# Designs tried in a protein design chat: VH-VL binders against Netrin-A (NetA). Part 3

Target 1, 267 residues: Netrin-A (NetA), of Drosophila melanogaster (Fruit fly) (q24567r46to312)
Amino acid sequence: EPRACIPDFVNAAYDAPVVASSTCGSSGAQRYCEYQDHERSCHTCDMTDPLRSFPARSLTDLNNSNNVTCWRSEPVTGSGDNVTLTLSLGKKFELTYVILQLCPHAPRPDSMVIYKSTDHGLSWQPFQFFSSQCRRLFGRPARQSTGRHNEHEARCSDVTRPLVSRIAFSTLEGRPSSRDLDSSPVLQDWVTATDIRVVFHRLQRPDPQALLSLEAGGATDLASGKYSVPLANGPAGNNIEANLGGDVATSGSGLHYAISDFSVGGR

## First folded at step 5 (VH-VL; framework fv_iluzanebart)

Design k24 (from i2 with heavy chain S31N)
Fold by ESMFold2-Fast, scan of step 5:
Structure k24 (fold): chain C 267 residues (1-267), chain A 122 residues (1-122), chain B 107 residues (1-107)
Amino acid sequence: as target 1 above (267 residues)
Amino acid sequence: EVQLVQSGAEVKKPGESLKISCKGSGYSFTNYWIGWVRQMPGKGLEWMGIIYPGDSDTRYSPSFQGQVTISADKSISTAYLQWSSLKASDTAMYFCARLDYGSGSYYPFDYWGQGTLVTVSS
Amino acid sequence: EIVMTQSPATLSVSPGERATLSCRASQSVSSNLAWFQQKPGQAPRLLIYGASTRATGIPARFSGSGSGTEFTLTISSLQPEDFAVYYCQQYNNWPYTFGQGTKVDIK
């Protein structure tokens, strides 16, 4: 009569492979920018230089708050550009959470989706949406609640405010059958995954003052809803210009997606 | 170098059983889907099914469900396609192929075996 | 299952000419569409994936375009080695499905 106990929940992402669709410096040296206290500071990334590389493989290594390492995407230039992180768990897990730690001082995502796969990446289903515009971008209401008839549906959450350092998704929170998971095939199917994919759709607009540092010598035209920043190595008078009311993907702004840790709780 | 090497040509009679193989080398065999494709003489390509060797998760095309068995032995990096009872309509070239995916841009069926010709006649 | 329809069934062109091959899906496959080349007695060779991205080692004369349900493969200046059968394949939904093929023949 000996019985094997159900395994404890672990960080199922630990040492799991993560592949990014875009990594800063993979197409030659590039510039990325960080934003803090209404100031912009820009740096060089280069995948051929270990001291200036920000690879996705570090996202599932042991995370240490005293030694923060980040993955960084290439600078975003188009409003339709998506960046993805795909994490393979290797086998089916019942997931309890997905957590992304944001890279300090990096631009924050405005809109993103967590997808799951139960078939090693052959098909993907929405798991959780995050956006400041849930209805417009994803056709989903903000602050949605679930009943028994729809507890296997992805919800959309409002984008967390500037003081939050992470994006967290609890798979069972707010679902009626969560206490009866072992007797709910619907929820067992909902939490089961072999892979997790994070799709970044849009960055938050940076504070215009942060884009215009004293070193940059930029200008903001509030009447026209535009701002401009001088090109560092360009001819005098060459600037990048952007519409303040438009998408944040502005060439030369150094806006990019950056994450310091990717963790997944499962058994 | 990534390679998929298939077993040699087969000549069989209707009602006989058959198992053909596809051996992968030069990559982590358990981390990639392997699929089987049929091509009847003078006809196009059709997917039969796929297997993920790491956990033996297997998916069949509806037209082939129950007609064939796909399996893999990860200890020798080999995938198999098997018939319990062959029919003349099984006469075809059979290819195996590796699916590369799981990144933000994936490559569908980037490597193919050379093919195994199966002839079934009485 | 998603049905893939290719046209024309056979295309007769002279070397140096442009060849345009069409592929239509019965429902949207986004950009998850690949093109393969097959020569007699050989396994298929991946040419294009993601509707428009050339696979490694594929000459620039091959280009793909389209999204949703309508896709095109263009060979800008056909070489003698390009006479083959070309297949489109969707990988948006399982089961993955091929078109019936377009044979590119010498005129």
Scores: ipSAE 0.193, ipTM 0.640, lowest interface PAE 5.4, mean pLDDT 81

Design k25 (from i2 with heavy chain G54D)
Fold by ESMFold2-Fast, scan of step 5:
Structure k25 (fold): chain C 267 residues (1-267), chain A 122 residues (1-122), chain B 107 residues (1-107)
Amino acid sequence: as target 1 above (267 residues)
Amino acid sequence: EVQLVQSGAEVKKPGESLKISCKGSGYSFTSYWIGWVRQMPGKGLEWMGIIYPDDSDTRYSPSFQGQVTISADKSISTAYLQWSSLKASDTAMYFCARLDYGSGSYYPFDYWGQGTLVTVSS
Amino acid sequence: EIVMTQSPATLSVSPGERATLSCRASQSVSSNLAWFQQKPGQAPRLLIYGASTRATGIPARFSGSGSGTEFTLTISSLQPEDFAVYYCQQYNNWPYTFGQGTKVDIK
């Protein structure tokens, strides 16, 4: 009997344009920090220096494990700073997954949302929420069962701490009509998108021992509960002073969002 | 340099058909929405509709649905606005404009054509 | 459909004076509001987007403020070339909608 030709799923994001709302070094030289094995290492980013630039353009190019390229946001300074990545697929795709590969040793996101557009960026709807505080931050249950009457709704997933290397969203996982997608107009609409937008809302707090790492020009005073870090590209002797164990968004922490790869499975 | 160049002024009689054009250059034409705006003599601006050239996804403002047709030919980077039967009330300046959605933020229609004056009189 | 209402309809100002134009949305448009300038015989020119961000090449004397439903365009020291009609536009929801315009005229 005749059979229809079924297209293969591909990485629909490959060589697709990605635009970031914030990139490290866009406001002049800035200082970002990485956290590994209870230690903090800080470095300079500067978009005018090719050797110190971390643009979003690298997120959808060919990934090389021996030479990992990262996009980095500007370091966070206050509460309520959202950072956005927008990926344009160029045409309508039936999506099976969205995966963000986290940059090695970079701070991990705590709360974020993946949105989709079916109209080339005119309107956006939630696709998937991620948070350690799903109910408090997004008003959604942390673990939601889906039936046939709600299988087209975005869910909220718990963020795995501290060692997750990627954030993965499978569009059809746990949806009853997924085994016969062709017979479900509701689910076909759910997985269809022309664009994907990732909104980062907050970062995970780094290991307290790593925050105590001494940096060149930096000082930690355990008795006063404070630390001091040189201002990036500032005058000699200017430092940022912050409280130990204080708010993660405090200036001088070098905390930022960093992603090495953005991939989307579609056909 | 981004440019939108529109076709020249038209003088028509009621009942006649008309198709005006808007040609984009200096950017990826298929990656941006193109919109059409009407301005009646001495009046303000009103959105008519928009089109995404790559797949011809077209959206009309409710007051213009069924009254005009918006189309695009991506091979020549040109969008069109068409009337099957003109009325005297269609006398207006018509502008095309581009929407930049790919800049990581919402942007309004940022680049405009010079306008096409359409005069419909007996 | 979101209705945009501008006030005043006409604003008479002398050169060098401050001009303040208001725009009100019938429902929240967040910060997705733009201001355009139109001179006779010309296409509209984008001045401000995101309620407060100046477009490329726009002089510092133009500033925008507001969010939600109430927005303001301010021209701090009006120049002769600033006499024009100004439109606000929301791009939060389709259909996108313009205000009716404010004409800035010389006294």
Scores: ipSAE 0.006, ipTM 0.492, lowest interface PAE 11.5, mean pLDDT 80

Design k26 (from i2 with heavy chain G54Y)
Fold by ESMFold2-Fast, scan of step 5:
Structure k26 (fold): chain C 267 residues (1-267), chain A 122 residues (1-122), chain B 107 residues (1-107)
Amino acid sequence: as target 1 above (267 residues)
Amino acid sequence: EVQLVQSGAEVKKPGESLKISCKGSGYSFTSYWIGWVRQMPGKGLEWMGIIYPYDSDTRYSPSFQGQVTISADKSISTAYLQWSSLKASDTAMYFCARLDYGSGSYYPFDYWGQGTLVTVSS
Amino acid sequence: EIVMTQSPATLSVSPGERATLSCRASQSVSSNLAWFQQKPGQAPRLLIYGASTRATGIPARFSGSGSGTEFTLTISSLQPEDFAVYYCQQYNNWPYTFGQGTKVDIK
């Protein structure tokens, strides 16, 4: 009988600015590869060519199943290459979900973290962890229970096969005060954000049969966007990872992060 | 296109008040943090504080908390740095800078004003 | 507050040579590290952010590397216009903090 009138949540991310720390082809032509059914398929990305560009603005555009648009990171080497997506909501929103739709046939993230900011990007706190190795990489249990005393804590969720096409986080799920949110300052603070940041830490390894098709010399120069051999970088050798040529194991795979849609439920 | 223009040089005596300005143009002023940086003569750079002009959310570095006031007038796209009582130790070049959220690269501060020289002496 | 320490204080380099500048953080700043160039009488100019990403319009001879607490800026073939003071800055935690600067002099 009572008619509760509360504002509906909308996709607060629609047409919102998204900044990627890495975009395929931003410094010249690069090669990325997709893996499907034991097969490897490689393609060229180039941000100066509209037909071969995969910019972050594609993440918050209208999603169309007949014309899927993707953002793609630069190809990663094996280790230490974190990639971030930062979404600015412009004002404080009460969030109900964060969803990342994976680009079809793209390599799947193994480990990633969603952070939130309530101060327009000045400080960040963990919102949700995802990993096949929650305890090893993030020091968190793979299955976390939240009670009334810790319902504002970030959890860690397993990322496993079979291939799921999306990574979804429901902000209030499993939190005791969720049905009485208006009376919980703790949960109101927990779900409030001005910005969302996704940090990709690791990619899942592709099917071993597809990896056997990888050829030596497929490494790319991330700075120039060209396939190249390593330059002598002085005694430190600081950028050798980014410019390794002929390193089939760590730089010739064309592995990259790719997302087709970034949506956030808010009001 | 995008630019931050600061007010002119100031010469003041200890105990006087002062308010200097930083005007943004070529972008949505209320959508970006504006920060203030001090550079004492012959020294390095120090963050003083930042403001988000849309709601005037202001954060100060601990060394400057209570020593200066940062404000903004979004109707004229201008941020301000103010002293109620200047000291000789306030003699420095003051820069304003913008945090870029929407220009295709997320990084700390991408556009800087030309600086305002403040000289405090008796 | 995170303390940023740069070394050396002054670096003398001939045109065409490689310059390597170091920056150390008192605690981990992940990859949230930027490099700025400042010429006499001018405002600082952003060169590198995210420890290794070049800002728009910055020549390829500038490269950054490192993560956590140790970072390096390399200028592969120093040009006359590169003689300046270089600052590193962490933006992992507020307050944001600068290093004391490395002056790159001709010689």
Scores: ipSAE 0.008, ipTM 0.512, lowest interface PAE 9.3, mean pLDDT 79

Design k27 (from i2 with heavy chain D57E)
Fold by ESMFold2-Fast, scan of step 5:
Structure k27 (fold): chain C 267 residues (1-267), chain A 122 residues (1-122), chain B 107 residues (1-107)
Amino acid sequence: as target 1 above (267 residues)
Amino acid sequence: EVQLVQSGAEVKKPGESLKISCKGSGYSFTSYWIGWVRQMPGKGLEWMGIIYPGDSETRYSPSFQGQVTISADKSISTAYLQWSSLKASDTAMYFCARLDYGSGSYYPFDYWGQGTLVTVSS
Amino acid sequence: EIVMTQSPATLSVSPGERATLSCRASQSVSSNLAWFQQKPGQAPRLLIYGASTRATGIPARFSGSGSGTEFTLTISSLQPEDFAVYYCQQYNNWPYTFGQGTKVDIK
């Protein structure tokens, strides 16, 4: 209801704890690389060195546009490696958005899933999928129409276009009951969460020149031509294989996931 | 480091009340589920219930609903398991455990207390 | 409530032999299945979670496999310190439930 007297949405993620399954430099000094203008730039990360550390705690602090801080995952060396960020809100919130600000000049994710929990992490359900291959990797249509019969279901957003500075998910967008939320128990349940989990499944391919340069300089998984991605709603052990020709999970590439801000609108 | 320290062994008579404790340290106590597991002498393990200290949400296993009370005191990072009237059949080792998050999937309770032996005899 | 059934109840194995323990769920638990080791007088110790992932510090001789309703814990070369009771536990649905345990005796 537009005229309802309800609390304003705030950034529910501010100063909230975030746990990353992988952080660059946690296993000793590691090399990560950035790709721009057909060039590769590599740098060292080391969690024992404050000047070379990129911890998850920076994701929910104040975002300073003049001094951007990033979390960075360990470099991807296996084509099937998943990386996760888990955010605990501490209590139930009615969520209106989930936004990930991408780290400047970092590799971009190609496929990822946002999950939510309503029971403080005991169980998880899909909230939103993102992929250049929605149907192939997650078994979901790339452009699903939403009616009253399916407004409580996770959709998949097509990322075939180059990503800009952020990945944004609006929880109520395109759902018919959104303007009358108080009259929809189904949609109230849909937007309610205690925790948010982001699962990164694969990275976007660098441009062809940078990729050729990378192969000359190190070991690669490109010879195999594929990797496995687990199905989010499938039985345990079910997965879909993806071609490495369009995705890079190459030993020595320095490709990694990097996020500068993780924000969640809630009340 | 994460630690769960339980109260000492108890010897009680049937009909008496009892409250045993599990103190957490090395982590944010209000941010993780804590649970209680019973092991009767010579028997296996069984979940009794869990509590989220941040909002006091509790979940009991059906066989323990109404038989025990699980609570927590945030100010001293301590969870409790309580009986209003003990029975001889409550004689068991009681463990507390904390849920952990290690990856992007469901996780088992991984951090365990040392156990509290409760003996109820006439 | 999901019932977990372990077999055998007792397994006698000579040092160096392979031990195979089975766990069956009454309904699918996906891969949300853990294996615990318990020695007399001690708290359970997590060995395997997610059906096949070894917990930190667990020797490589321990391996888990399976999904859905059928699960196996394998100890490739049993050591004297592996004398213990082993429990499987599903954590897919509340209430979480344990199997009745398999006692591994050294011959």
Scores: ipSAE 0.399, ipTM 0.728, lowest interface PAE 2.9, mean pLDDT 81

Design k28 (from i2 with heavy chain I50F)
Fold by ESMFold2-Fast, scan of step 5:
Structure k28 (fold): chain C 267 residues (1-267), chain A 122 residues (1-122), chain B 107 residues (1-107)
Amino acid sequence: as target 1 above (267 residues)
Amino acid sequence: EVQLVQSGAEVKKPGESLKISCKGSGYSFTSYWIGWVRQMPGKGLEWMGFIYPGDSDTRYSPSFQGQVTISADKSISTAYLQWSSLKASDTAMYFCARLDYGSGSYYPFDYWGQGTLVTVSS
Amino acid sequence: EIVMTQSPATLSVSPGERATLSCRASQSVSSNLAWFQQKPGQAPRLLIYGASTRATGIPARFSGSGSGTEFTLTISSLQPEDFAVYYCQQYNNWPYTFGQGTKVDIK
């Protein structure tokens, strides 16, 4: 049925609920690390302390560039520790963009996927893939083009550009029917969503110099009285964590996912 | 806390109409899907369909499309499963369940009703 | 529609022994698989979701493993209250589908 009035696009995510599968300090005090100019700086997060808490609820408020607030995940243990952000729009929107603003000096995502739901979370479909290894991790070519026959297909974008401050996805970019959206039921369905889910799969490797500044490439967790040493023949990002009392376990190295703003353009 | 309470057992004859209920409490009723599950005597579980009470959006499993109607009344936090004309093959236990999507767990059904036994016989 | 196949149909185990239940999907469901326990006359109870994550309040003796098409539920030291029917369920693709169930019975 024809619409009587079509509103302008707004930030559909503003004041919308966001749920994170992991938040730094939710399981007791934890250590996270930031990387800048060959240096590693580690800090304590604790959800019971307002000065050391980094909750997801601040992701959809008004973005304040003078006082940047971040959500931070718990420290991860190598590839395979997926972290998810789910944003509920509350009703059906036609989406034009999804933007995640990266937290300053935080480790950067290497691989992630944006999913959408049109049925309030009952089912999910890929919306956009991001990776330095699109073909290896997601089986999709980097820089894929869409024609009229596949306008509703998710693409994979390269994330290897240095100094990128945000991850941005334009829903209609490069799709032939984008200029005649109202006449394309296929593309109207493609951009329609009730929920957006971001799944972080992998972090970029930090500066090797910063990692090597610690004896044996390890890190000491001052809050837990433990230290972490990289596995000699283990997969990238996997470490052996040792209790100063002699216990040994496999754990992460203080790497985590962090973003300062989550915005979605829709109408 | 969170609870789903279903209506009592029903004994009906073929051709009669029936409407059973599932009342939610202890949470925001309009913010979660409610699904209906059929379990025939001595058999396994199968989904019938779902309703999102916030906008009355419904989604039916293909085998149940047109067989039943799912609805909800926001004012009393109650979901319904309805038949216009019962058949003997509708004899089963019917469960309602809440989808705990949007929390950290991201799995289908966290809370279940106690079940409503429907017996259809002449 | 994804078909879920559970084996065996019935598993006879003595208390204190290990029980291993299998679930196979007709196509990949990633790790989006849940396990439920159902006792006669009761509603199903969630045990495991995400293939390997225990639900709140579920004892440590229950563990799940697997990804893609092959999944396993293990009960390390079976207690008398664990005799029940167990169902696996995929939530990767619509419509959501259950397996046929495995009855864990006393030997």
Scores: ipSAE 0.348, ipTM 0.691, lowest interface PAE 3.3, mean pLDDT 81

Design k29 (from k0 with heavy chain I50M)
Fold by ESMFold2-Fast, scan of step 5:
Formats: sequence, C-alpha cells, structure tokens
Structure k29 (fold): chain C 267 residues (1-267), chain A 122 residues (1-122), chain B 107 residues (1-107)
Amino acid sequence: as target 1 above (267 residues)
Amino acid sequence: EVQLVQSGAEVKKPGESLKISCKGSGYSFTSYWIGWVRQMPGKGLEWMGMIYPGDSDTRYSPSFQGQVTISADKSISTAYLQWSSLKASDTAMYFCARLDYGSGSYYPFDYWGQGTLVTVSS
Amino acid sequence: EIVMTQSPATLSVSPGERATLSCRASQSVSSDLAWFQQKPGQAPRLLIYGASTRATGIPARFSGSGSGTEFTLTISSLQPEDFAVYYCQQYNNWPYTFGQGTKVDIK
C-alpha cells in the first residue's frame, strides 16, 4: 500500500552559513597553542592573512582528511568567557544528529550546550548539554533516561573521555516515541529546527605532563587541585594557573576552542 | 551595499485595497527577516510584523493580526504589506527594515527603507 | 509583551551641551537594547546596539550604558545635526518593542 513520500536525510549543514562570536586573529595577530605527545606548540593566527586564518565558514564545507581545516576561537583570557557558533539551515529540517569534529591536537571543550531555534533565531531552547560536571554546572544528571512525559527534555552527557575525537548528539536516541515519530507531535516539534547554536563554556585541561614539560619550571599543588606553568610566549611573570579538573584562569595561555567540521543530519 | 527601496506614496479612499513593496538588494534576501513598522502622524514607532522570505514564515504583532497581510516574492527580492480594505486610521508612514544576525547574536533593525506614506481620506 | 518607557518626553538643550536620555524596560532585557535616531522626514538610523556598542559610522560623542531594565544614551557635546527624536528598542524577546521616543530640541 502507498506511503507518503519522505525525503532522505542529508547533511543539512552543507554550505550553510556559520557565524562565530570569536575567531582567532580577528583582533589583530594572536597566538594559539596545541598539545600533543607531552609537548606544547604555539602558532600565529591572523584573519587578514589567508595562510593564518581559521574562519567559521570552513566548518560546513567538504571535509578533507588530507587537508584538515579548522575554525579557531580567540585565545581565552578567563574561565568565564563563552564562545558561540550559530548555524542557519535556512528552512525547517527534521534533525537526526548534530556532530562537531574536534580539531586535531587542539584543547577540547569540557562544557558546552547545543541550542535549537524553530523560528529562524528569534528564540532558542536547549537541545543537549555536555559537561564533565553536568549536575554542578547545569543541574542535570549525567545519565538520564526520558519517558513519554519528558521526551522534549534536553539531557546532559559526559565529554571528558580521553580518546574522544568528536562531540555527537543523536536527537531521537533514548526517546520512547522515536519509532513512531509520525504520531508524536511532541517529538516532531523536538527534532524540528531552522538554526543550531553551540555555546562553549569551558575547556578541558590538556595533558598535565605536556604543560609541566615547558622550560622555566612549573608548580603543582595537589592539595588545591591546581598547577602553574610559565608561559613561553607570554609577558614576563605570566604563567598558566589552572584547576586540574578543567578551568584556566590566565590570559596568554594559548588555550582556545577549535572545530574542524560541523555536521547536521536532517530532512 | 545593502539597500531597502520602498514603493512611492499612496493616496486612497476608505474601502480600497492597497499593496506596498520593499525591495532588498546587496545581500542574501532569503536569509534575513524583513519587518514592517508603522508610524502614525506625530506618533512613535510600532512593530507590525515580519516575514522570513526563505520559507514565508510570518509573524504579526497582536495589534495587527488580521488587519494586514505580509508576504514576499523571493524571485524578485521583494516583501509586501497589504490591506484588503483601508480605513482612515491606516493613514501613516510605513517602514520596512531588515533584521541582521552578526557574530552569533541578533542585531536590531539595522537597515531601513525610506518609508511609504499612505494617506486614506474620504 | 515588554513595555519600553523613555524619559523625558522632551529635552531642550543648547549646542555643545551634554544630553542624557533614559529608557526603562518592564522586565529584564539583559543587554539586548538598541538606540535609534530619527530626523523629520527620514527613516530611523541605528546608533547603538547591545546597550553600549556603537554602530558603524556613528560619531564617538554617542555612548550607551546600562543592563537589565535601566538604560542611558549620552550625547557628550550636542551638534546641530543631533536635534532629533531618539527611540530605544528591546530585542531580547519576540515581539520586539520600541519606547515612545524622546525629542531632543534646541533651547
């Protein structure tokens, strides 16, 4: 018997405009740092130089594993700085996933929130929370199941696993009406969006050994859960002072948010 | 260069229909909201409603719901404000304006049309 | 609907003097507040957005401040071209709403 014609799911974000609230090098030349194999490497970004620019527009183009392009935020000057990425889909889509591919060797987000809009950015509602401290920062349990009475509720997931290379959110996973979506107005409304906004709240701590391997010495206070490392490229007397659990409290640290791909499955 | 160009002044009688226009240029017309603002003689600004031309999603202020129709033709980058039956109380200057979205945040109405004066007299 | 109230209704000042205009929201609009200038026979012109950020091409004598429910627009040294009506507008919640306007008139 005949069924309604339903389009296939595609990457709804392909060639869609993305606006970042912060981009490395937009305030003149800046220094950002990467951490790999217990080593710190710092580089220059400058939005006026095509060879040193890391714009948000690269997030929704074709991903090439042989030539990875990244968007980078400006280096964070304090643990309270928020950075946003806003993706406009142009029309209403039924979304199945949102995926952020992390830039190789860049610091990873510790806490972030994905919001959605169904009215072309006029209003925003939480879609998914991610944090190493779900209860403390967002008042939500780290492991939550949804019943039929709360299928429209945003959940919180842990993103602190050491081998994570992406942040992935499946919109229908764990929702009871997901296999009968056509008869669930609540879930149809839940997955429908015209825009997606990602808000980065905190960065994960880089490997402590990589920070401590910097010349000019460092100090670790295990009782306070903090450590300090001199900045090789910072002003005299500056150092990286941070909570081992996540926050960075020093300007000039080179720590920043960096993403190589922003994908959204929709129809 | 972003521009919004509105149709010329209109003089009408009560009961007549009217459709005024706002043509956008220098930007992606289907990616921005176009709003309509009324200013009665000697009075302040009143938000009437707006349209997203990409999908024709239309939002009205409660005071104007059912009083006017907002529409758009994306093939010619033009938004419209229409009355089926004009009243003397519709005498006003009508502005169109674009809503911008910069650096991940909404900007208020950033670019405005020059205005269309509508005079309704018996 | 968020109601925006401006004061004073009319402000009479001489060229070169400082003008201070107030805008109050019926509920918090954070920093999502804009100021517009309108001269007779012209469309409104955006001056300030985000409560304190000057729009492109706007002279440095214009400055905005405030957050939450109380906002101020200051013109540090009034020029002849600044005599106009000024409107505040919130864009924190849909629908967007304007204040009634403050007319800055020559003394």
Scores: ipSAE 0.012, ipTM 0.540, lowest interface PAE 8.0, mean pLDDT 80

Design k3 (from i2 with light chain N93D)
Fold by ESMFold2-Fast, scan of step 5:
Structure k3 (fold): chain C 267 residues (1-267), chain A 122 residues (1-122), chain B 107 residues (1-107)
Amino acid sequence: as target 1 above (267 residues)
Amino acid sequence: EVQLVQSGAEVKKPGESLKISCKGSGYSFTSYWIGWVRQMPGKGLEWMGIIYPGDSDTRYSPSFQGQVTISADKSISTAYLQWSSLKASDTAMYFCARLDYGSGSYYPFDYWGQGTLVTVSS
Amino acid sequence: EIVMTQSPATLSVSPGERATLSCRASQSVSSNLAWFQQKPGQAPRLLIYGASTRATGIPARFSGSGSGTEFTLTISSLQPEDFAVYYCQQYNDWPYTFGQGTKVDIK
């Protein structure tokens, strides 16, 4: 097809530094849980043990399909816990995509925001929102279109689709001037960044049956319809408490954010 | 390990030029913003401007735009604050500071130099 | 530019007492607010950033709270080394701006 001669895009995130605000096992040994087939499997993370460490620096290393490595956040203890990943590109890039590959069997993010910086982290502006509740959490419509008058606005995308193994954002998709990028100062500014920050706001709730799975050392009070499971290296008295008839307390569930790869298309 | 070391005290006359320095060590100099803060005798702190040494992107506070020049030399990990013509009103303590944004949150200039006292009198 | 106003100008407290310092922004700065301590003849020291996150090495007696335009720094049990001038600083918008300072003095 006819096209201008342009430099090829590369993974601008390759070997770039990534810093996480929270990493499992950085505050001493902690317990995280994976969810699959209505079952909950919990494990210990410890940053001092290479076999139980899940650092953010692995997110931008060469992706090895034979050995999937994950970054894991500390277990989330409440709905107010935000976790961030900040990636520095080192210089200004024109970005075409941002992709986060989810760690296998990890809980999926329900609500998150991708921010960009054009000034090496001095100021941040929204790039893309993701949520099952775009209007309630971010004040943005779930199905927003852009015209020539608002091509530089961040949109909000629905994350309720099952079986998706990644969170993907195409920077120019749906923007009218995308084919004439070189003649659009507005879109050139929109796609230019020196840094990307991902802010995780909320996790999807796992299947209730999986949350009610018993663990070693667990206790059940059938008369009250509740059970509790002690968590290693959690807050004093930190347990998963659930109503066997329905409700489950999430503050001790081992829910966490986990990503296996962070890539950014740029030139 | 991380350290910012500033040049020594200066005594100057109005109309003279001056260039003071801030040398960074123990970190990647080109990967962090570095800025200058003025503190006049008995007064509070005020930002003058900041520079990203990696690409020389420089931002000035409106009150200091055109009053001073901020620059950096990557080869010796040193930032500079320069006046072409000093005034008595430039008498102050000048601090340099480094911004750390690598932790997923802004650190608003965590590491500071010891300060350079500039006295301008006729 | 965003104007930062601190109160009181001077706070007189005895060792072991609680100190509460206020900082107000002329427009919202979200949580992009830092607190610094400065002792005579020294450079400022970062205490709190993100309105409530304690910087590395800062004692637990220092705590910050607030968002938007109203912020508070609390020192739960004042130690002799805590007598100093305290500055709030917004880093939401350039130019970054400091408050005028609150001097914590011996009663």
Scores: ipSAE 0.310, ipTM 0.661, lowest interface PAE 3.8, mean pLDDT 82

